# Designs tried in a protein design chat: VH-VL binders against Uncharacterized protein B0403.3. Part 34

Target 1, 247 residues: Uncharacterized protein B0403.3, of Caenorhabditis elegans (q11077)
Amino acid sequence: RRHFGDEYRINTPACDIVCEGQWKSEFHANFHKIYDTEYFEIPLDTAIVKNRANLKMFCSSTIQKYSCLRNECKIQRTPWSAEKHICVGHFDNFDRNINCLSLTDKYVQRECSNVCNSIKIEISQAEIDRMAEMDFSRQEKSEFVEQNKHCNVIACYQLCHEYIISKVCIDSAVAARSVVKSYYDSYLEREYTELNKDDQDELYSSFCRRVTPGQDENEFTANMTRYNNLTLDRMKNDIRSVFSILD
Short names: E, the ipSAE of ESMFold2; O, the ipSAE of OpenDDE; V2, 0.75 times the mean of E and O plus 0.25 times the DockQ between their complexes.

## First folded at step 19 (VH-VL; framework fv_enfortumab)

Design x2 (from w5 with heavy chain D31S S102D; at its last look DockQ between E and O 0.35; V2 from the best seeds 0.00; counts 0 for: pae E 3.0 > 2)
Fold by OpenDDE, look of step 19:
Order: C-alpha cells, then sequence, then structure tokens
Structure x2 (fold): chain C 247 residues (1-247), chain A 122 residues (1-122), chain B 107 residues (1-107)
C-alpha cells in the first residue's frame, strides 16, 4: 500500500518512497529497531517515549522526512500518521509530558498489553444479521471482524493508558492524558477515514463508531449501545482490576 | 441540559423498606455509570452504591451491603435503590450522581440530583 | 478505607479574602482528588479535580494543588456566591470517600 495519495504528488514518482526509506534507515540507526517489524504505533512505542532525547531524535528524523516530502517530492499534503501526529502536530505537548509518558510506558507495555490482548471480542447477532442483510462477501465479513477487533484493542489501550497516567503521574496527569487521548482518537479517526475513502465505511462496526470521535449515531448504532457499553464496561473493569495493586 | 430527579423518599420505621428512584434526562443515560450518595443531616457525604452502564458491575458500601439493591432501567432512563431493613443511621438525603464519562478520565460525580430525604424513625 | 480529613471545619471570611481549605488523606492517593461545592439546601456541585488548571467552566479564582496525602483548595478572592460548604473526595481506592467538609461563611 502506498503511503501517500498520488493526487498529492507533483514531483518524480516514488520520491515519497525514497523519503520514507531514509526515515526508516535513520530510525534503525538511532534506535536499533526495524520500523516495519519492531516498531508499533499502538501503544506509543518505548523507543520514542523512553526519554526526551529519544523523542527529540525520533522527531528530528521525522521532520526531515516531511521536509523531504515537501521540498524534494513537492507533496503538499500527507495523510495522518503516528509520527506526523507526534512530531509535526503535537511535538511540544509530547515534549512537555515526556516524563509522564516515559514513566507510564512501562506499565502500558506490560499490563495494558496483557489486558488488551486478552479481551474477548465478539460480534453481536444483530451485526451478523446486518452483514447478511447487506450481503457481505466472506472477505467483507472477515474485514469487518478484523476492523472491529482492531477498534476494540485500540479502545482498550486508550482506556488503559489514560488510566495509568492518572494513577502514576502526579503533576502532569491531566495534560499527559489529553495528549494520549488525542493520539488514540486521531488514530481511530484515521481508521475510519481510510475505510471511508474506499467507500467501505460499512465495514466500520457499531463499536468502532462508538469509540471514534465525530461519528454520528444512527438507529442501528443506537440499538447497539447496550452491547457496546457492556464491552467498554468490561474493559474498564479489567483495567481497574489489573491496576488495583497500585491503590 | 443534564437533569437528575430523585423521588421516593419519606418517613419509615426501623426495619422498613423504601424504594428510591432517579429519573435522568438530557444525556444518554445508558452510557454512564451511576451512583447513589447520601448525606445524613448536618453531616458529610457518604458513597452508597454504583452501577455500571449495563448493570454488569454493581458495588455497595459495607454499611448497606445486603440491605440495599441498586438497579437501572436504561429504556426508561431510571435509576433505583431498593432499601430494606432500614436503620436509624440510614436517615439522610439520598442523591443520584452521574460519573463523569470515563475514557480514562478520573472518576468523579459531574452531575447530582436535588436529592430525596429518607427519615428512619419509630 | 481511606479517611479524608478536611481543615478547617469552618472558616469565616469576607468578600475579597483569600481562603485556603486543606484535605488530608490517611494514605497516598496520588492525584485522585475531586472538590465539590455545596450550598445550603442544594446538591453538591462538582468544582475541580486535583490540580487541574485545564478544566473549563471553573472560575479562575479556584485552584487545586497537592499530591500524595495533602491537598489544598484555594479561593484567591472570595466572591459572594462562594459562601458554601466544600468537600474533597478521593477516587484512588475503592470505596470512594469524602472529607468532612469545610463551611465557608460570611464574617
Amino acid sequence: as target 1 above (247 residues)
Amino acid sequence: EVQLVESGGGLVQPGGSLRLSCAASGFTFSSYWMNWVRQAPGKGLEWVSYISSSDEYIYYADSVKGRFTISRDNAKNSLSLQMNSLRDEDTAVYYCAREGKDWGEPTYFDYWGQGTTVTVSS
Amino acid sequence: DIQMTQSPSSVSASVGDRVTITCRASQGIRSWLAWYQQKPGKAPKFLIYAASSLQSGVPSRFSGSGSGTDFTLTISSLQPEDFATYYCQQTNSFPWTFGGGTKVEIK
């Protein structure tokens, strides 16, 4: 999959690939990790939020990437990305809260990962019936289920990450929570945007819509409120239970 | 506008029963955790019980455990508190309180009803 | 259970005065503390959470501070509408518990 839309390219073909390649190479050089296989956007990767130096190093490379895209590739607009969000959109916020993010990251990587990767994700009969009514292909059904799972995991990480910030951080909890919330919200918005661009927004489950900002509720999603709230309640309870030892 | 309206308070003898109700409006009731908090005359606030959005998780203060039952009807936007085996020390104004939306946000009660008075006396 | 102790229990003040209310927890509650305002015959009203300067809708004269076991609510310049009883609440550990309240009354 191409990272950027062709409509935004003005310069030579594959210029964006060159910029991306340089970015990934620098990432590897700086963090000794392979971006494509060892870097994760959800949750925030320990490599970049380990400390202020790492954040700055990551963002220096990221800024260079986008400078390359703008100046060399003449790409004026780029889609949302985690690195863009962190380094281009919200660097000051991340920098101001790096101590909290660094402190909480170890809990997120351990406890939140355990909780969020162990949650039971189910599709309601109502949604199954809807998929049948809409005559979803086997592939579409699979994509629906996968997307729904993805939304559940992201939502769980968001809840858990914000919760642990509240528990662990002292002076910067409110600000750090806002930063993290914005990150996850934007991530979910991107998920929807990508589906919507391909006219596949029907593959976005009621749960996904429930946790994604800016989503309008329809009759079907409204009817799914109880089911989706139960799912969120379970997540919250699991998270609280895991971190009860910090009480 | 968020509104919570309690009802059902009154005078009851020790050992008696009373059912409180809270009518919610102005928000998606089914999306919020709800609580009961009481305040004895001239005293402070005491948490009594909470119920999750889909009533799967319910908890009580030790002082009321086994005697009080919290429930909700999301279709009717109502919260209830069945109080049995009432004691003198249960005399209080009872508030229904909404928990702030918990997207990793701290737990606090962002909206309260006006309260309903329960008096337990012989 | 975590006990919350507020001090003073009451304070007489005049309009324009600086008023400070303290809340102490029997054990560390990190920053999990909420403040409420209650006027006579009315329900409590949520005021501020922890040291949150980022909350909208709260007059700037109100500020919260503290972490661990000691917390403070400060009214920098008391206004007529601020005469009320204030309560702190810890939400760090279940069950949630409140302070005994501090009545701010007119001198």
Scores: ipSAE 0.297, ipTM 0.736, lowest interface PAE 1.6, mean pLDDT 90
Fold by ESMFold2, look of step 19:
Structure x2 (fold): chain C 247 residues (1-247), chain A 122 residues (1-122), chain B 107 residues (1-107)
Amino acid sequence: as target 1 above (247 residues)
Amino acid sequence: EVQLVESGGGLVQPGGSLRLSCAASGFTFSSYWMNWVRQAPGKGLEWVSYISSSDEYIYYADSVKGRFTISRDNAKNSLSLQMNSLRDEDTAVYYCAREGKDWGEPTYFDYWGQGTTVTVSS
Amino acid sequence: DIQMTQSPSSVSASVGDRVTITCRASQGIRSWLAWYQQKPGKAPKFLIYAASSLQSGVPSRFSGSGSGTDFTLTISSLQPEDFATYYCQQTNSFPWTFGGGTKVEIK
């Protein structure tokens, strides 16, 4: 459940659900997408960064949502979200780099999706052994595998987007890569924070920790640096190969 | 000091074999992708092959594909090129070259060895 | 395969001269071009990546420019240690290819 208020009251919409509903309705009207089923935080959404007008339109409605949450619902602290990151925390960075991000969007949606949906994702033998030693339940194993897969896909999209920025953006490539890195770093930080909040941080794989700022890839499974380097190099090779054959 | 030292060059008959080695020091060899580049006498540079830091991804120029095998031993900081079915046109100085590590930058070769000479003569 | 054509094949110049070397790709390579310097009997030395970005420790008299198919290496005031052959390389598309070289010689 995404709403912030009374989830058990079936007769009256909670205040946060109203604020969110307004925002989702505006998203649908402006971008011709149903937020709940057609918007994904990964990869960075192409419709939002297609051009400056779309960015401003999305952020205008997003600022209204957070004003609604603060003023109507008295909710001053909210979890990280993609729309909050883009529009509240980092709008100037996205706006400054919008021309580069716009140029890259078709490659992210097509070439990066093709590469990143095709990557080979494995769990190290060391981590398989640790899960057995700690007597992970079937549910815990499934959650570990799924979270690890998610981190692999996120890292792939970040590396792929950074690569294509370098190919197509000349004057602003360094700044644009920093915008993309910040987005995916913050996403991963939220993933860890949500897991750690529930005292489930042993379900956060070594690779997830490697790609999440401030985490130790060797926290629960020792000697993983070389394995994680191999995983990242595989992604880099796949990305380089796709874009080197295209041209 | 980053250092790359090639060895194993020599005189070989057509159809023969030769194994080149490149000893790496002064950097974390296992973190870098490595390349072989050759230069025929009085001519320009030709890329031959690369190998990823993990040795899982290997690519060859068409001119050597099927005859040359690139490999690495990260425990020994060593890059190798096994050359089989050698031809007159394989005569060249062979350089070991390191790729720049910074992801997001266009690819380039930041350090080169001094080369080892291969002469194929009948 | 992308063909990299360098011009001129050689140039005679004096210390202090401005030297310009061109490199032309047979198709677009965006800005994915590197420059190398090679002295006789020595290995190539890396100078410039991304068409215009100087490697640390490369003298500021070296500069690169260009995008697409046409690229230039410029030495603003030639020094005695700059007499060498210069190569461009594209890394936009496989196979990665080098130009034929431009030899900078003493007049």
Scores: ipSAE 0.415, ipTM 0.749, lowest interface PAE 3.0, mean pLDDT 88
ESMFold2 (binder alone), look of step 19: mean pLDDT 91; pTM 0.930

Design x3 (from w5 with light chain S31N F94Y; at its last look DockQ between E and O 0.02; V2 from the best seeds 0.00; counts 0 for: pae O 12.9 > 2, placed apart)
Fold by OpenDDE, look of step 19:
Structure x3 (fold): chain C 247 residues (1-247), chain A 122 residues (1-122), chain B 107 residues (1-107)
Amino acid sequence: as target 1 above (247 residues)
Amino acid sequence: EVQLVESGGGLVQPGGSLRLSCAASGFTFSDYWMNWVRQAPGKGLEWVSYISSSDEYIYYADSVKGRFTISRDNAKNSLSLQMNSLRDEDTAVYYCAREGKSWGEPTYFDYWGQGTTVTVSS
Amino acid sequence: DIQMTQSPSSVSASVGDRVTITCRASQGIRNWLAWYQQKPGKAPKFLIYAASSLQSGVPSRFSGSGSGTDFTLTISSLQPEDFATYYCQQTNSYPWTFGGGTKVEIK
């Protein structure tokens, strides 16, 4: 979990840890779940999108956390987080679409999880050659593969969630899909930002770049477009196959 | 009739290299994903690697990653496995296996070669 | 990695017997499971995947069942040619993994 960094701490050492601790405690009290082990950012957690009451409860605590960070810790800027995105950045959007999110969440948790954790994840020979050319260490190669896997899973969840929304939330599908898309897009943007910050941009695969908004295309990534599109198409096919009963 | 014939097996010292080949016939080779699977003496089956029809998708088991290279030549209906830095634990019969052609259905290996034996020993 | 556990590791049976082989996955694999038959000195032969209908060329005495984590291969009436080692394989998640095998032997 990447919620805070040392570079964001101002005035009061470990103040952010205090604010975070309070938030986690309140989360546990309200939802009877341990945030660090039982809450998941991807997909949207049932605990928070179960209904409007849960969303409001979650966001009340979240707003308090960020108030704490701002007022007590004098932290004006914080990195992206799921809770920040939902409660601070886009609460109105989530609230307006809570019925759809609540309705679709059970399918996402039950079916999308199975599909997206079962996808065929692949590395192209071109990328293997590139890693060799760049003289990647064993560790770097492993990290590359792991990051690529992560991007694939996230992309799959996004596609699956959007698909379900289109099938289940007919009247509000456009708005709800936009909310979900922005959430997953932002999540991937954060992943890139974190790697880029550490000068590990080269560990971000062409596929990861393909599914992450705001990525600059170079010759290599351009050449991988067909490959990556095929990957996405296979995901879509797998999703459609699983949810054929909804047709 | 679908046929897969492996070759290239033999005795090699640890740290050595060997190149296996699989000759395919009886089907449109370029339409199928291909795999290597190995079986140590008296042991079970272990998946090694796969390569997609157009040589764009490749994946390796962790046990061989960085040491083995899978490739194919669709013009020659040939599948290859370059094995470098061989270890004792790489001793096995190596099979080439074709994936059943299915879209949106579970993957399985519908045809196998008879295998070629690789023995790594000092 | 997904571990595939087959049971039993071996079974002694007679011609005409009903034989049941089980395969358990450490994680849910939906129906992405295949069964293979291997005779000594021969390559594995594909039999069936999951609980799907019988594949062409596979005798009707072979049947598969299960989904999720628990799968079963059943030979309703064992024939002389069925004495072999059977393997399950999951293709749900990389790396593909096989069960340890079940040797069906003559009693």
Scores: ipSAE 0.000, ipTM 0.479, lowest interface PAE 12.9, mean pLDDT 88
Fold by ESMFold2, look of step 19:
Structure x3 (fold): chain C 247 residues (1-247), chain A 122 residues (1-122), chain B 107 residues (1-107)
Amino acid sequence: as target 1 above (247 residues)
Amino acid sequence: EVQLVESGGGLVQPGGSLRLSCAASGFTFSDYWMNWVRQAPGKGLEWVSYISSSDEYIYYADSVKGRFTISRDNAKNSLSLQMNSLRDEDTAVYYCAREGKSWGEPTYFDYWGQGTTVTVSS
Amino acid sequence: DIQMTQSPSSVSASVGDRVTITCRASQGIRNWLAWYQQKPGKAPKFLIYAASSLQSGVPSRFSGSGSGTDFTLTISSLQPEDFATYYCQQTNSYPWTFGGGTKVEIK
């Protein structure tokens, strides 16, 4: 039914945009960073894991955002997000491991960033052939290439962070690595879920499948295990070399 | 049951060459980084070389660099060490060793072969 | 290169004795240290990684400790099958180096 209330609200921001805007404003006030341009989910952000106080401050405002979405907007289901994962789903794990995460953060931001932003990323000839056989559009090829690149960078950061945790965090290393693995696994699951909604899962590369929980690297392009092993071996070798010398 | 069996050792003159092989069974060989470690008679252990699971990444101890070549054939589950320009100090039992694959754990060698003896007689 | 110094080079001991073997690194290696057992005429056998973590199947009488530069392997009650040479190995920095070994012999 039509009434004046609907016409009056025609230019009012959507409720979720208001909840998000308040959260981003608080992020700026607390961390002196503009969320949209100075925060990235990959790698795990230093503002969040710098220390326990920062973790609690970030999660306090994050809980308020999700309370706003639930209570004001009546939104009960939201996509996975880094802040939801850390603060709503896994706060206890992050809190218990904050000392290790804070010790390793500087290496993630410097050494891991250097290694992972310089990795060699190529599409296998087998996948190039498959894209041609399936007559991928120019847009589909571009999306495939960019998604594959993204998965390579994510995998590199995960491996690098896990490695430096072992190098630096003696007694809490196992638990801290599990926290990092869970974060990146969930991120990749979101990437797959978003792509799969539109029946476009053939655009998810073999390497992406290799590093995403529950996926088969050989589902759309056969015999990819050796190629993906080569990619992972390069990352592991580069990471191990950097931290062996830096020690 | 994980098994590593070395072969190809023998007696050789200084300056000579030998090729060692290591046959692997009981595990997925192509998942593991592999190493050679040697032990001179009555002496301790010395790491010689490693090769990544994909055979692309290789490193050597300085004492053998340029003279030894590590390789693997994942289809045959075989690790090899080509040793050229052999010297008296290369006399040792040579072991192939499997690197543990738990990424993020400190590195260790979880399974070792029986060893094969190389004697370089001057 | 990181030098690994083991002490003592040998020890004579009886069944039931407590045996302590030390390993010292020339530089800090955090906890990136492994221990191996080698019986005469046999290949080394993996015992401990990360200075103190026992491999599955290793008897609980074996224990490792230490971090930084000073490490110990302890056998709390020596058994007949424990007479062997023990090696430490650092894997913190290339090249991965071993200690000189400690031979545990029957008295």
Scores: ipSAE 0.418, ipTM 0.757, lowest interface PAE 2.9, mean pLDDT 88
ESMFold2 (binder alone), look of step 19: mean pLDDT 91; pTM 0.929

Design x4 (from w5 with light chain S31T A50K; at its last look DockQ between E and O 0.02; V2 from the best seeds 0.00; counts 0 for: pae O 11.0 > 2, placed apart)
Fold by OpenDDE, look of step 19:
Structure x4 (fold): chain C 247 residues (1-247), chain A 122 residues (1-122), chain B 107 residues (1-107)
Amino acid sequence: as target 1 above (247 residues)
Amino acid sequence: EVQLVESGGGLVQPGGSLRLSCAASGFTFSDYWMNWVRQAPGKGLEWVSYISSSDEYIYYADSVKGRFTISRDNAKNSLSLQMNSLRDEDTAVYYCAREGKSWGEPTYFDYWGQGTTVTVSS
Amino acid sequence: DIQMTQSPSSVSASVGDRVTITCRASQGIRTWLAWYQQKPGKAPKFLIYKASSLQSGVPSRFSGSGSGTDFTLTISSLQPEDFATYYCQQTNSFPWTFGGGTKVEIK
């Protein structure tokens, strides 16, 4: 989990752990799920988007957590997290679109998971050559591959979720799609931010950059556009095929 | 013309070791991912291992993981498979296979060698 | 792992016959399937990729179809050189897996 780092702690050792612990306890009490093992950020967890009552319950506890961090731990800034995004940053948007999110969630969990966890993920020879030129260690290469895989899965979920929304939500599709897009985009931005702060942004693949907002394109990434677009098109085609029954 | 020629097969006792080689010609060897695929007598095809162009990515089938080691020498246009702790079930014809280059598409094996026979028996 | 099941395991046919071989995946693999031909004592030969795309040099009498879990290789008019064993392979999910093969024999 990527909720807190040492850089966010201010003269209150373990205070953030206490706040987090309380939040997890409330989460378990309310949803009968263990946060560390049964809650997932991607895709949106059914526990929180099942209905408006669940969303409110989840966000009440979440607001309490961040109040604890701010008031008790004197932590003014925290990294991005799913719960922060949903409850602190964009609650109104989620609340307004809860019906659509609730309706589409079952399809996301049932079908998108199958599609996105079964896709073939490839690394181009160009990127392999680049890693060699940059003298990447075996560990760095492994991390690169893993990060690229992660980006692919997230991108797939985003495409799949947005597609379902367009098919199922009808009148609220535009707004709901925007909410979902913002969530996945922010998630990817966090991935980059975490690598970048550790001076490991070179481990962020051209594909990852392609699907992450705010990324600067260089000659290498530009040259990889064709390859990455084909990858995305393949995902879209796979998604359309699976959900052809919704047409 | 693309050619792949396997060698190194033979008879070995259980627990023994063999080293297979595949000599490549007719193409830029260093540009292609390479695989080993085996076929037990009278049976189908089983993927064994693959290695990326620059040896950065290597994978093994669960059945051979920890026992086999794939490697390549691009300067010599050679692919190798070190097989240790051989078992009866490893008896097969071993093929080296080249992955086809398809930009943005899934891989397939576009060229195969004629194979080299490995027999594990007491 | 994805299991690939071919049927039939063998088929007897005559020159000029239409031959159909099926391949079924244990789970959806979209169109990420390849077909190979293997003659006795010879290396496998690549025939079709992505279910329906023929390799250059492969006769037009060969065709592939299918998506999802069910795939078919068809030889519209069997020729003497087509008597061989045919294999399907999925390239959707690691590890790559092959069907059990279908032997096309002379009747």
Scores: ipSAE 0.005, ipTM 0.489, lowest interface PAE 11.0, mean pLDDT 88
Fold by ESMFold2, look of step 19:
Structure x4 (fold): chain C 247 residues (1-247), chain A 122 residues (1-122), chain B 107 residues (1-107)
Amino acid sequence: as target 1 above (247 residues)
Amino acid sequence: EVQLVESGGGLVQPGGSLRLSCAASGFTFSDYWMNWVRQAPGKGLEWVSYISSSDEYIYYADSVKGRFTISRDNAKNSLSLQMNSLRDEDTAVYYCAREGKSWGEPTYFDYWGQGTTVTVSS
Amino acid sequence: DIQMTQSPSSVSASVGDRVTITCRASQGIRTWLAWYQQKPGKAPKFLIYKASSLQSGVPSRFSGSGSGTDFTLTISSLQPEDFATYYCQQTNSFPWTFGGGTKVEIK
């Protein structure tokens, strides 16, 4: 369960849980999927982008959740979330591009998933050395490794979805790629913001910084540009190769 | 001004070897994936090989695989093609070509060198 | 390999003429087709990507069209600098293959 933390007021122990529980229940009823185990923020879930009707249905439920949080729980400020980005902040962009997102979804769910779940994710020796020099605890090292893995997967899906949009979508490719880029950029910025709130931005890897807007890949570990270029080249090569097979 | 200048072409006997070089200037060479493309006398174009910006990811056309080796030196802004076991059909002008940088667009070659001529003949 | 067939092999034309060059792929390549211009003794020059998108600085008299297997390059009013050989290239599938070329000559 996601808790809407220190930025909001809880009038009862269960208020935000009730709002979110209603939303998850409606997700299950509408999409025949259990939110907690069968919904994915990365990549964009089929239930959301399948067609315009699905997008509108998901966003109708999502608007109701945020209305519930605001009106029943008196929570005026919520952190960024994937559903809020799509339905509250950028609905018009998603709606205008839903045909392209829908058309590419099957390739994202199959080809991109195959590539991106198979990428080799390593921590550079330079970052291993920094973790040792800074005396990272076991928990800090585990968090660093897992966050780095998460950033790698997000970057891979972004690159892969942008590539297949270019290959499949005519006329709307530029706008649709912008929608996909905005989603993943915002997701990564939220990841950074959450670490920074807890004064743990040291746990944000050089690769995470490379793929997050406005960050410096060399902030905590120097001379990482070549290593991060290698990681991105691997992703791009694998993606291009998968989609270069004859029809 | 983007410039690509090939060198190292010449006359060689079948079974021989040559090394081609391409000097790059006017752009950040280490940001771009690079290619070799060849053109036999009086004929069309044939893609030969590419190398990624990091020099770790390399592909070859089947016609040259096992005989040609592409490499790059990002510190010296140079691309190379080592050609071994040369055959008559390798006779061509060899062009160094730069890939467009925009991810999410189809692959194309936006800048080409002047070419260097390789002649395989006994 | 995807074979790219260009026609005609050559065309004789006068300044001001409309010239049409075709390129056919042996299998579908969507819109992943580029056009290049090459003058004698010179390297190819990039003109068009994604079948119909003109590179910056290419005169508007050039246009491209097509999808799937059949593609066309059109020069609406031929100029003296347009006498050259034109090549199509597909980048949908490895290996990336070129057409045989179409030579546009002075009549």
Scores: ipSAE 0.435, ipTM 0.755, lowest interface PAE 2.9, mean pLDDT 89
ESMFold2 (binder alone), look of step 19: mean pLDDT 91; pTM 0.926

